# Designs tried in a protein design chat: miniprotein binders against Pentatricopeptide repeat-containing protein At3g56030, mitochondrial. Part 8

Target 1, 310 residues: Pentatricopeptide repeat-containing protein At3g56030, mitochondrial, of Arabidopsis thaliana (Mouse-ear cress) (q9ly43)
Amino acid sequence: STVNPNPTASPGRRTCVEFDNLIFKAGSSGDFEAVRRLLNSRVVNACFNTTATFKFLTNTDSYSSSLEDLRRILPQTDAGYTRKHSYETLIARLCKLGRIDDALVLINDMAIGEFGLSTCVFHPILNTLTKKNRIEEAWRVVELMRSHAIPVDVTSYNYFLTSHCYDGDVAEASRVLRKMEEEEEGVMSPDTRTYDALVLGACKSGRVEAAMAILRRMEEEGLSVLYATHAHVIGEMVESGYYALSVEFVMAYAGKDKRLDEENLGSLASKLIKRKRFKEAKMVLKEMSVRGLRMGDALREFHEKNVLQS

## First folded at step 15 (miniprotein)

Design B50 (from B45 with R15M)
Fold by ESMFold2, look of step 15:
Structure B50 (fold): chain B 310 residues (1-310), chain A 120 residues (1-120)
Amino acid sequence: as target 1 above (310 residues)
Amino acid sequence: SPEEVEHLLKQAMRMIEKLAEELEQLSKNLGDENLQEAAEDLYMAFWFIYFALRMVRKGDTEKALELIDLAMKYLEEAAKKLQEAQDKTGNEDLSQAADRLKQAAQELRKAISQLREQLS
């Protein structure tokens, strides 16, 4: 232990996948000292933990024993980034397994050990609870954050907004916005994810014009509008039967970004065809052709058969 | 002053949120779907006032005015739905709700007036 016993070869440069595989083998065989060493070693090799790092921890094999062994060895990892990230990664794994109470035990472990508890370790807990519609529990976690003097950030509030807006619950989304405004006298600024959630909420409420206005505000503030956000709006318009508005929406945005135009018009055309709205689909495909936008094979063949053969 | 505009917008937000909650309850009590739609219009107005408040704090008076005008549009839509429900039922709570909506709109008009003075 005092002298380096490796005279035969230098180790190759390991990848994050190789470290995850080694940790999987060690954890599955009960060799948690090896797990501890690999968690330290991967950071020396510039490899971050991944979503696969604690894959050996499951709900059916070594359920409570594996977690207790991890709880024993994590405090023994290298202080600083290595230990903090190991806790964060394990907490995220537990949340993916639905083991929120165990994740909260790790929060307490970090607090007692003074291992640098921060906002980011709470994010997977809030995300999981809000996605499962366990909203009251999620607010209790926010109160736990406050009890540790951990700042509640815009990302934390966005989990609530996204959940409420996905359900079309604009009333609850508005209450979250009020809480965000109350943070430090309105110091907290909305970000791209905030706007994305509100666009979806407006669409789910049937207020497509409000959704379009929110998108315009995002652009005017210099925020990147995600292609996924446009896809959500288009999808909701078509699902709700707003076919004319869906065509109006994509045409209003056409001409600003060729890649966005290809995604928006292509996505809309495909959705209209699936809903058997062939008249509207032909209009969109004709516009794609006029603008020189690329089409996938299925859209191209539909266009040739139904638009060019008229 | 900028502080007065921010105060007016915060007051309008509180009035609109409380009114929207009231309309949701009245919608359930009276079985009137227009009241639920009116409440949702009020929540859209709330969202645009929230964004306008942030533009006021950044000193972007032109964008703040645009957002308040959008909020006013949704207040007007809610007012139409409220009037229709009031005409159908004659419920006195709806008459009081209509008065509160008018008061919220007046707060926004005051904010618009002050913001337009800042541009002149």
Scores: ipSAE 0.791, ipTM 0.941, lowest interface PAE 0.6, mean pLDDT 86
Fold by OpenDDE base, fold request of step 18:
Structure B50 (fold): chain B 310 residues (1-310), chain A 120 residues (1-120)
Amino acid sequence: as target 1 above (310 residues)
Amino acid sequence: SPEEVEHLLKQAMRMIEKLAEELEQLSKNLGDENLQEAAEDLYMAFWFIYFALRMVRKGDTEKALELIDLAMKYLEEAAKKLQEAQDKTGNEDLSQAADRLKQAAQELRKAISQLREQLS
């Protein structure tokens, strides 16, 4: 009885990377039926789309034809999550390519087709527009969301807030905060990105004390602090000449995360050196050494020459 | 009542925002950077009142008071800069702005008083 080894080689669970590669090949060759099948198969295999999924779509001569083919096949993907997720991923890709108008066309496709249009679908568009300082257009997109009865979430407002705070425009930032407060009578709570933006805004306006107070509030609320948030504070402290305070700041927050400490202390040390604040820089570098923190090459060299040889 | 405190804070926020906008315009018109700085201080006060309002809603009276105190500090800084601009320019509009700032501060003081009564 020859036990025929049924090579049910369970087709090895394809990885997300493998799917992306297959979709890339199919899309590049113009086989959009294969793209459709792969998009369906990916979700069934619990491999979500990535930022690389539609990488074959580029700002080249084939862009228009490829987009048209994608618009044709996406409605043919499995209804529900697969289809929605595919649209979201493609919209994100279009935003990355700077094709905002085409992204809006896809949103319209989703609306007409009732393919599960939601707030998150608009995030890449809002992010791209606000980063490009196309604020008026971004507000038009918000109005578009409202017209579709899609709620504007904190993330959406954070894009505006971040943009204004990056420019140091605390006036416009305040207007955004007011709008957030007016949404459903204050139900909209600030999150990590909200606080980060406000810290940035305070820093950019030269108000370090305010930035510190906001950061403290962020911590008291139990929100995760971004590296970028600390970087804003450190940068402004050094720029404003608060050298001792900057050292105290990084020391006060040290010990929780080694990587964060490496970044904060290293960044501060570098900035202090650039400002010829060698005493303070040496203190920071000594602390880095004591804590066993990794130093970049430039800092290491400085440390060896100025701290260890002294 | 917490509702009354919220109302006072919201009123103060509106007053401060309007005043800040006015100071920004005056800064442009008069060419005085101190007025722009004062406006920015007012916006900081606005932010802290925003946070205080949230604390009031959460029932954290102590934190609300701390945040209002920070707001008051920035109002005071704004008032100082406004006074400096007034001394420099002699503009009557700045006097009116100063009065409005005092009114906003008074609303915050009322809020503080009510919050303190709740702790007692």
Scores: ipSAE 0.838, ipTM 0.940, lowest interface PAE 0.5, mean pLDDT 93
Fold by OpenDDE base, look of step 16:
Structure B50 (fold): chain B 310 residues (1-310), chain A 120 residues (1-120)
Amino acid sequence: as target 1 above (310 residues)
Amino acid sequence: SPEEVEHLLKQAMRMIEKLAEELEQLSKNLGDENLQEAAEDLYMAFWFIYFALRMVRKGDTEKALELIDLAMKYLEEAAKKLQEAQDKTGNEDLSQAADRLKQAAQELRKAISQLREQLS
């Protein structure tokens, strides 16, 4: 009998924001017993931790003492989800603060205490390291995962892939793909982020046709296409002088999402204007107008001056 | 069999990756940018073979063929750039690299042949 918790919003339930504020006050005042109680109470009230939960922890003089107190009280939180979720949230906060070594200390705390160490706990660390181009250190973290019998998932590999593709390093990107294929044959499927990275890599290497083919493959697989993916293609087309093709591209994908259209066509128009490709820019702006798409102030001014007065 | 096709594609991937690494090194040694571009084209071929391999596993023979054709296109582009570099430098290592590229292409052609037989 799966007890469907009837979300009867009793009028007196604290919101996630309220809990974050209370934890902030408690943490800022040094009342870590209150922090512990609030972390427990939050989960009971179905208010999960947020990126703001440990916002009171900052790179200030109180950092070391506060972290010590947190490390003391987290093991005292309710066993299971509450404790695991609290560690995950704090690790993410430490990563945001650039405190990777301290995040790894908490990973070790979780391992020793058997607090439910999993792949997702490592994601913030891998993301931060790869974004900072600390690739060797990121691979050491992967090895740490393996040493704890934690499986390396596609998300973990995507951080490496994205970093290499951002730099246009298709060689290192290919090595990552090979590693993905070698983990378990056919088991690790590329996802939205994988394809996004590969499109980016193709664009950064000046291979627009390849980027387009990969994007088509992404669509054929039924994966959601990110705004960023379109932006990569548009940017490279304009940079490479494929002005007519860029217009055709944005027009071909227009009509499915108004917000996406506003961003794609608006971005393209701005880039074309910057390149003094006024004919193509006017075509794009005309299409935006016909579709009733919102224009930024600069584009609107250009449109009024050059399209409507002509 | 699908397994045989997968084997051929994996073999081609290994050959292409090795060749691309060699071309990158030769590019540095000879100071020829065409070789670096050829290596990058080979990596594009590698990516499309990767996708083709996925399609073979899914049983989508038609899509696999399309993707292998794209890979072949990039092999051809790499071959052109390699030939240009060879004409410019006269380096014999480039001739050997060209032969290895042809061998990789032959593995892909075998895969194409087998996939076409499955459609018939």
Scores: ipSAE 0.861, ipTM 0.947, lowest interface PAE 0.5, mean pLDDT 93
Fold by ESMFold2, look of step 16:
Structure B50 (fold): chain B 310 residues (1-310), chain A 120 residues (1-120)
Amino acid sequence: as target 1 above (310 residues)
Amino acid sequence: SPEEVEHLLKQAMRMIEKLAEELEQLSKNLGDENLQEAAEDLYMAFWFIYFALRMVRKGDTEKALELIDLAMKYLEEAAKKLQEAQDKTGNEDLSQAADRLKQAAQELRKAISQLREQLS
């Protein structure tokens, strides 16, 4: 048997959706030997596991007989990629269900079986814990990673940064940055998500000038700026009364992505109108019209009465 | 040398973080909102020193200087808020905090001096 590198197989071979459907039926009916066989055979068909593979597992409580059956059959899947990816997919599913303790049981199963633990299996656990503000538990998971000699990467730290900065807790965000700097004597590089979190944190602390400096740092390092990052800065500028600066900001970034431009300029115009900054709002709407950007009904009506007919 | 600049910046980061934590505690104890704002200014300075460290390691002296200047701006903002709290209370702990802030600024000025000499 050979692995087909194309996920969309020839017409006479099963597709990834078909494998997920078969696994769903088998798991729902309690036929875990069939689940095991399907996990093995889908890899032969170049049909890798998806977020739907373990969707038959729906129980959110700490007890589940289906989990014990999965714990029994996963070690019996084909060694290497098939078994490793099956564990990764199941751990991610358990995290989606909020079953963190069960995910950690599978981590231990992988460690005892020597099935190839890596940083990536811990990411969904850290993400779930930090999003739920269970920060102390998340740090205990980091200690568990270290006990298995698994490196803590920038993605892992970013879950903490994002959570702290979302709450406006720049003190705790700074402590995470210090830990990142200490990692491998400062070799760890911040990425786009690191900068996005820090921009959000600066905005939440009311420091728009700091947020803009961090955003400029992102761009100077050649990093892609997330759409949400622009929204954080625009919102803070208007809240702080920097109306002229907010117009200059959206104009400086306009022309790169028409969909983003429609969102940023439209949102700014709406915020300016709400604050009764009609001169600035008219400037933004005039630019939207000149650039051919779509307006919502309320903005279009305002534009027609106050810009075109003024 | 670049290694000496890194040492100075790391030392400033440690001093600034400890001072920010002290100001947060004093803010709670004294009920002074300006001390919390000063602590947040110090955390912004900490972030820009972190970025400056990265530019020093990359050999981008000009960008490192720009980032340290931003950090100094936030130290100055914290100093203003700290002075206002001192004027209002006369608290000796705030006087000692002001001295620590000046020491952190001195470490950054040493780093600036060495980076400017590297350019010349």
Scores: ipSAE 0.801, ipTM 0.944, lowest interface PAE 0.6, mean pLDDT 86

Design B50 (from B45 with R15M)
Fold by OpenDDE base, fold request of step 18:
Structure B50 (fold): chain B 310 residues (1-310), chain A 120 residues (1-120)
Amino acid sequence: as target 1 above (310 residues)
Amino acid sequence: SPEEVEHLLKQAMRMIEKLAEELEQLSKNLGDENLQEAAEDLYMAFWFIYFALRMVRKGDTEKALELIDLAMKYLEEAAKKLQEAQDKTGNEDLSQAADRLKQAAQELRKAISQLREQLS
């Protein structure tokens, strides 16, 4: 979740970066009372916590003591948003550090204290576990959510779906889809990440046509297509030897976003060159040139040597 | 009715999922990769039925039909691979699986018929 810093900070207000720096200094020095005050002040100043807020917490000798101090002071932060947001931010930090058990301890703290435990608090945990292929543990976390009467949302399921699809495990992916469908009829709609995962799964299973159909469905639903989604398709097409089709694909989707085009065509060209498909690569590079798309240095050199001198 | 179509699609999904799981197991047991591929095709069919079901709920009958057609395509591909495996192994379980696949396809055909009637 890229918290877009609201640029309209009045000239006299401390920035999010400034708060993060102050919290870093306080936390690093062991002044957790200052951390508490700064967490409170941050929200009052409309500066939300960031991924850097608890950067002072690291996997070092001071970790345990610092975490204990944080656990002590977080309940003392301003009730409501400040406290909840602080827990969420710290949980995310713990997940980044690979401290999942400690993140779960904080979840328990939130539950006991009634600090506004919600689905989003579990997202970093689920994301981390599924990325590490700790699927069984991730499902236990889902069960934990249910035990607290917290609804499992599409985002939560998408972590599982993405993990399975990345592995090309369409069976387990289908099981996840079934679970999504069974939650409440019609209520849980697939989103961009759902479709992205399914495209990936289809690609990884060697079913490019299915991937393309799913991508089309995504577009028809008015969902924003991720660069990654196109990359899955391009990658699989090239891997499967569908060189002509890959060119057609990138050309068909070109013209909507220059940056996207640069990425798609550039990536394809690079892949084609790597596979010694020079004819197709030249076609792509020519198109990039015609469209005025930026080429990386390697592609530019190739283009100059093989397209312009031919 | 839309409810009837949803029922048919859900039934087909259940049948397909079960069949796919069976084919995966048979693939392992018999050492036939075609069965694994067939199972994967069935899962693709499952995905498209899932999407079709959502379109039915949204009242987009045309799109639902398109998606069911895609599902049928993958059922057909699965059937071909299953037949190849059957021809190779002569396993009776594969014959039963083929029958179940036909039954699932029939449920989808019923759904198609009902959806077409709604467009008329």
Scores: ipSAE 0.840, ipTM 0.941, lowest interface PAE 0.5, mean pLDDT 93
Fold by ESMFold2, fold request of step 18:
Structure B50 (fold): chain B 310 residues (1-310), chain A 120 residues (1-120)
Amino acid sequence: as target 1 above (310 residues)
Amino acid sequence: SPEEVEHLLKQAMRMIEKLAEELEQLSKNLGDENLQEAAEDLYMAFWFIYFALRMVRKGDTEKALELIDLAMKYLEEAAKKLQEAQDKTGNEDLSQAADRLKQAAQELRKAISQLREQLS
């Protein structure tokens, strides 16, 4: 081996970045014994694997055998957290590379070795498949989870919901909701991502009132609402011609988060100006001025010319 | 009584989902995009019944009623679109779909009655 994985006698402690760099050098040079030792020793140094840990694995011919070497050494890492996390990190890397079949081979390796399969190793597989609109394959992965007695969690279902709602496919989103309801006799609770997906789906179907009702349910349950979710609702209102409603919406949410207010009112004002809705735009800009909200250069110039002078 | 309400809501959810799928097929067969919009109204009703079911399980009867009322409004919107399509075409499948919609609304009204009795 060309890399010494053991800590030096120096008083310094290796950082997570240093471990990732050492693993990169060892893996790139083919020294997989050093990779194994570094995976063990980083945990002893309170360092967890990162998205960079297996970046030496690529889709080039010069690295095509690297997966087989990793498959050989991973069972030889320290049992428990170290080995489980190494598999999880490698599976995520394979998914990033688009190598789903290889990720599934590692799932089988973990099952045979009894290394502690859990739902989280399936998450990057489901995410990648649903993002690529390979929905039938994603459901086959869910069946694989069930064949290993692995529970399908809300995060797993959310990958499907987000994909369907992004496409505006409320029919398929509803089928996912039905499956979620059937899971453990309705014990599975929707979370922030569930609601965000459903708001997007309602917006994509043109049902802004439904989107607002779902958003209200999120807030009444104390769930944090993403700025992007607000932006989707505002955008749909303006695109649908609900200009008065869009002004009411941003005003109803104003006063809680100055940064959110600047984004919501500013973006709405810009959209209204583009649509030549100058009366509504002036109302929004006047409110921004009264509240002391920051305006971009174009909005400030419009405000000076059209609100303060008129 | 709470278990009976859950049963009624789950039954309504199944009826509404099946009806929405039928309306999507009829929309394609008849070339009527308003039937697709009606199906989407039904899917919104399905979503709000799903949320209502969760409020029933939490014992929040008032919130459950609010959500069922919202679902009923979406059923009414779908019913208007179905009636217009039936009046225009006289299609027997649309008439049968309208009857099934009325049956789903009846199931929700049973759930509303049970929940209001529970409040008393």
Scores: ipSAE 0.796, ipTM 0.941, lowest interface PAE 0.6, mean pLDDT 86
Fold by OpenDDE base, fold request of step 18:
Structure B50 (fold): chain B 310 residues (1-310), chain A 120 residues (1-120)
Amino acid sequence: as target 1 above (310 residues)
Amino acid sequence: SPEEVEHLLKQAMRMIEKLAEELEQLSKNLGDENLQEAAEDLYMAFWFIYFALRMVRKGDTEKALELIDLAMKYLEEAAKKLQEAQDKTGNEDLSQAADRLKQAAQELRKAISQLREQLS
């Protein structure tokens, strides 16, 4: 009688998605003890919290009650990473809900409890406030960081810089740069986001040449260039009527990444067509065809009618 | 010394920032948009000096010089716009601003001279 070894079904490790679903069910039903246990179990299973973890918390009538329950159970999670990570995730959720004051309450909870308050905990708050153009409040949060002896990093400054540059406010952007430079001399280096913001600011202020110079500097520093950075330049060139220059620009940067090329050339072609710059648009589309780049349906139709039949 | 160059660049940055703020205010007071554009050019110069400072600290003298040259270009553009505004308004405050701009440019020229000496 050959005893079939019962395949010990290794209990399949729950995925991050499964944990999020379980936490959602528990939180929605008001079972916050289950939420606490699941938060602990998640980390033990190497499944980190996600932006969906506290999705059950919404701006509804149950919001205040649910938040109070969360504030009660979070201190009871496993000390160290689990607890810290749970607070960070919840703070991010509160920011998404526009509940900045409540996020600050949780920061205070972390400070009092010594739960590992750090710079990254403040990033969601700064991001949300600056995106909403609540700049003065964002600076008050920076002062709060300093009051807790939390260092202000380049990421924190980049939120301000990006906000001002998006508005084309090069004056306030310059003030932020000055503050960055005044931080421990030379310690705070600009990163990809810093350069992206400055390119955006130059574009929004109508200074394409400056934008191009900053972009070149970014490349020379070996920083990864974002698609958004190229998009800023292309957009401003077309808006300012520099059609020939825009074609030259996308051609100069083509050949490194097929996907990026498809996006840059495709976007430019579409913008040129919209502006009735058909000569330049045909040049771009011809180049796309020669390189074997994918075209959207509208561009393909235009290409067939105006380039291949001519 | 690299420290002396950094000092000159920082001084130029402070001068340029203050001048840009003044031009923004004058633009509002006089209703001259050209002054606002001049201020924005000064801020571009400010940005390139910021980058130049970083290059000086890294010991990349060649790149620092290139960036300072770009800053000088924007100072010149600002100066041109400032002169145009002065010609239109006859305002004495603009004359003083022009002098301050020249002083800032002189600080950058000193920095250029010192950096070139390091490359010889």
Scores: ipSAE 0.838, ipTM 0.940, lowest interface PAE 0.5, mean pLDDT 93
Fold by ESMFold2, fold request of step 18:
Structure B50 (fold): chain B 310 residues (1-310), chain A 120 residues (1-120)
Amino acid sequence: as target 1 above (310 residues)
Amino acid sequence: SPEEVEHLLKQAMRMIEKLAEELEQLSKNLGDENLQEAAEDLYMAFWFIYFALRMVRKGDTEKALELIDLAMKYLEEAAKKLQEAQDKTGNEDLSQAADRLKQAAQELRKAISQLREQLS
């Protein structure tokens, strides 16, 4: 089973934007019974909650009273998907506002009301805590998940891996990977984000050969590599002085995704120019020109002066 | 059997993680950054053993062997750095760490041997 996005509403029906605007007006004016009705009716009209649905809730003087009103009316929304998704959306909004303790209060509300806790409501909490480097608190949330018999999934572990690998902390990343291995076999398979984090970690550790081996592994599995992951590898190669290898790396991936090629070759050329590696930079810019890839203004100026004129 | 190979790989992972933590502590105690680099080599070996374990579970013996060989190369790099630190200090804890490194490598060689039998 999948939840499909709402790609296009029929002309003459309310759109997701219109529902979000109506909820914004109702919530801003204190009409939370209207908020409740709109949360119900939007789902009936195949118009699911968005990141804008609770936009009226802000870090202002009205925050506490608005939250208390939302806590009163959410249990009264239509049971099933509507109520669960409303809680999930509000929890994500609270995390965006930096209100983690209040997000956890809503978790408790869902548990007491038996509204169907799942791993998904914890994801925004874990994401926020790990991005802010509040790792100890994030592990306490994992323990809270376990206390509710909620399985810790690969997405949850990936938030930790990404944070540790971004810092180059391969020791802590390894401890997370061990925990992932200790989960029930067959339910904790690494995914693209797992590989992307480990590539970054290997790069930050200065082990570009390991990063390339992990990338090759992703390709052999048919997994898609994020543009940001390529950027990290390119950056580490240049930082470590592997200039010829960096050129070979971007050329090995060139030809299958024009937008990726423009980002990779352009980024590499800029980094090489900053490092005064003009011979290597000229080779990259020449290849960009031959392939018809777009250049930024600074690169185009350098290319015209140093490659086309010689 | 696949379960015997999985046991050997999991055992090697535990040994390597423990050894990497010991090298990190020794690096701090002795002020030797080469030992920190050796610990990071061990963590890379740990990662490739993890991937190899996944390939064993999928029945991809050739890929598992490739990944274990990568792990062995990182154990060898760690061994070189550990030897350099021993030469500088003569520290007995480093000698004991070197012995544990050899033991972890032996576990991986047993896994390689069993996987190669499956290819014949």
Scores: ipSAE 0.802, ipTM 0.944, lowest interface PAE 0.6, mean pLDDT 87

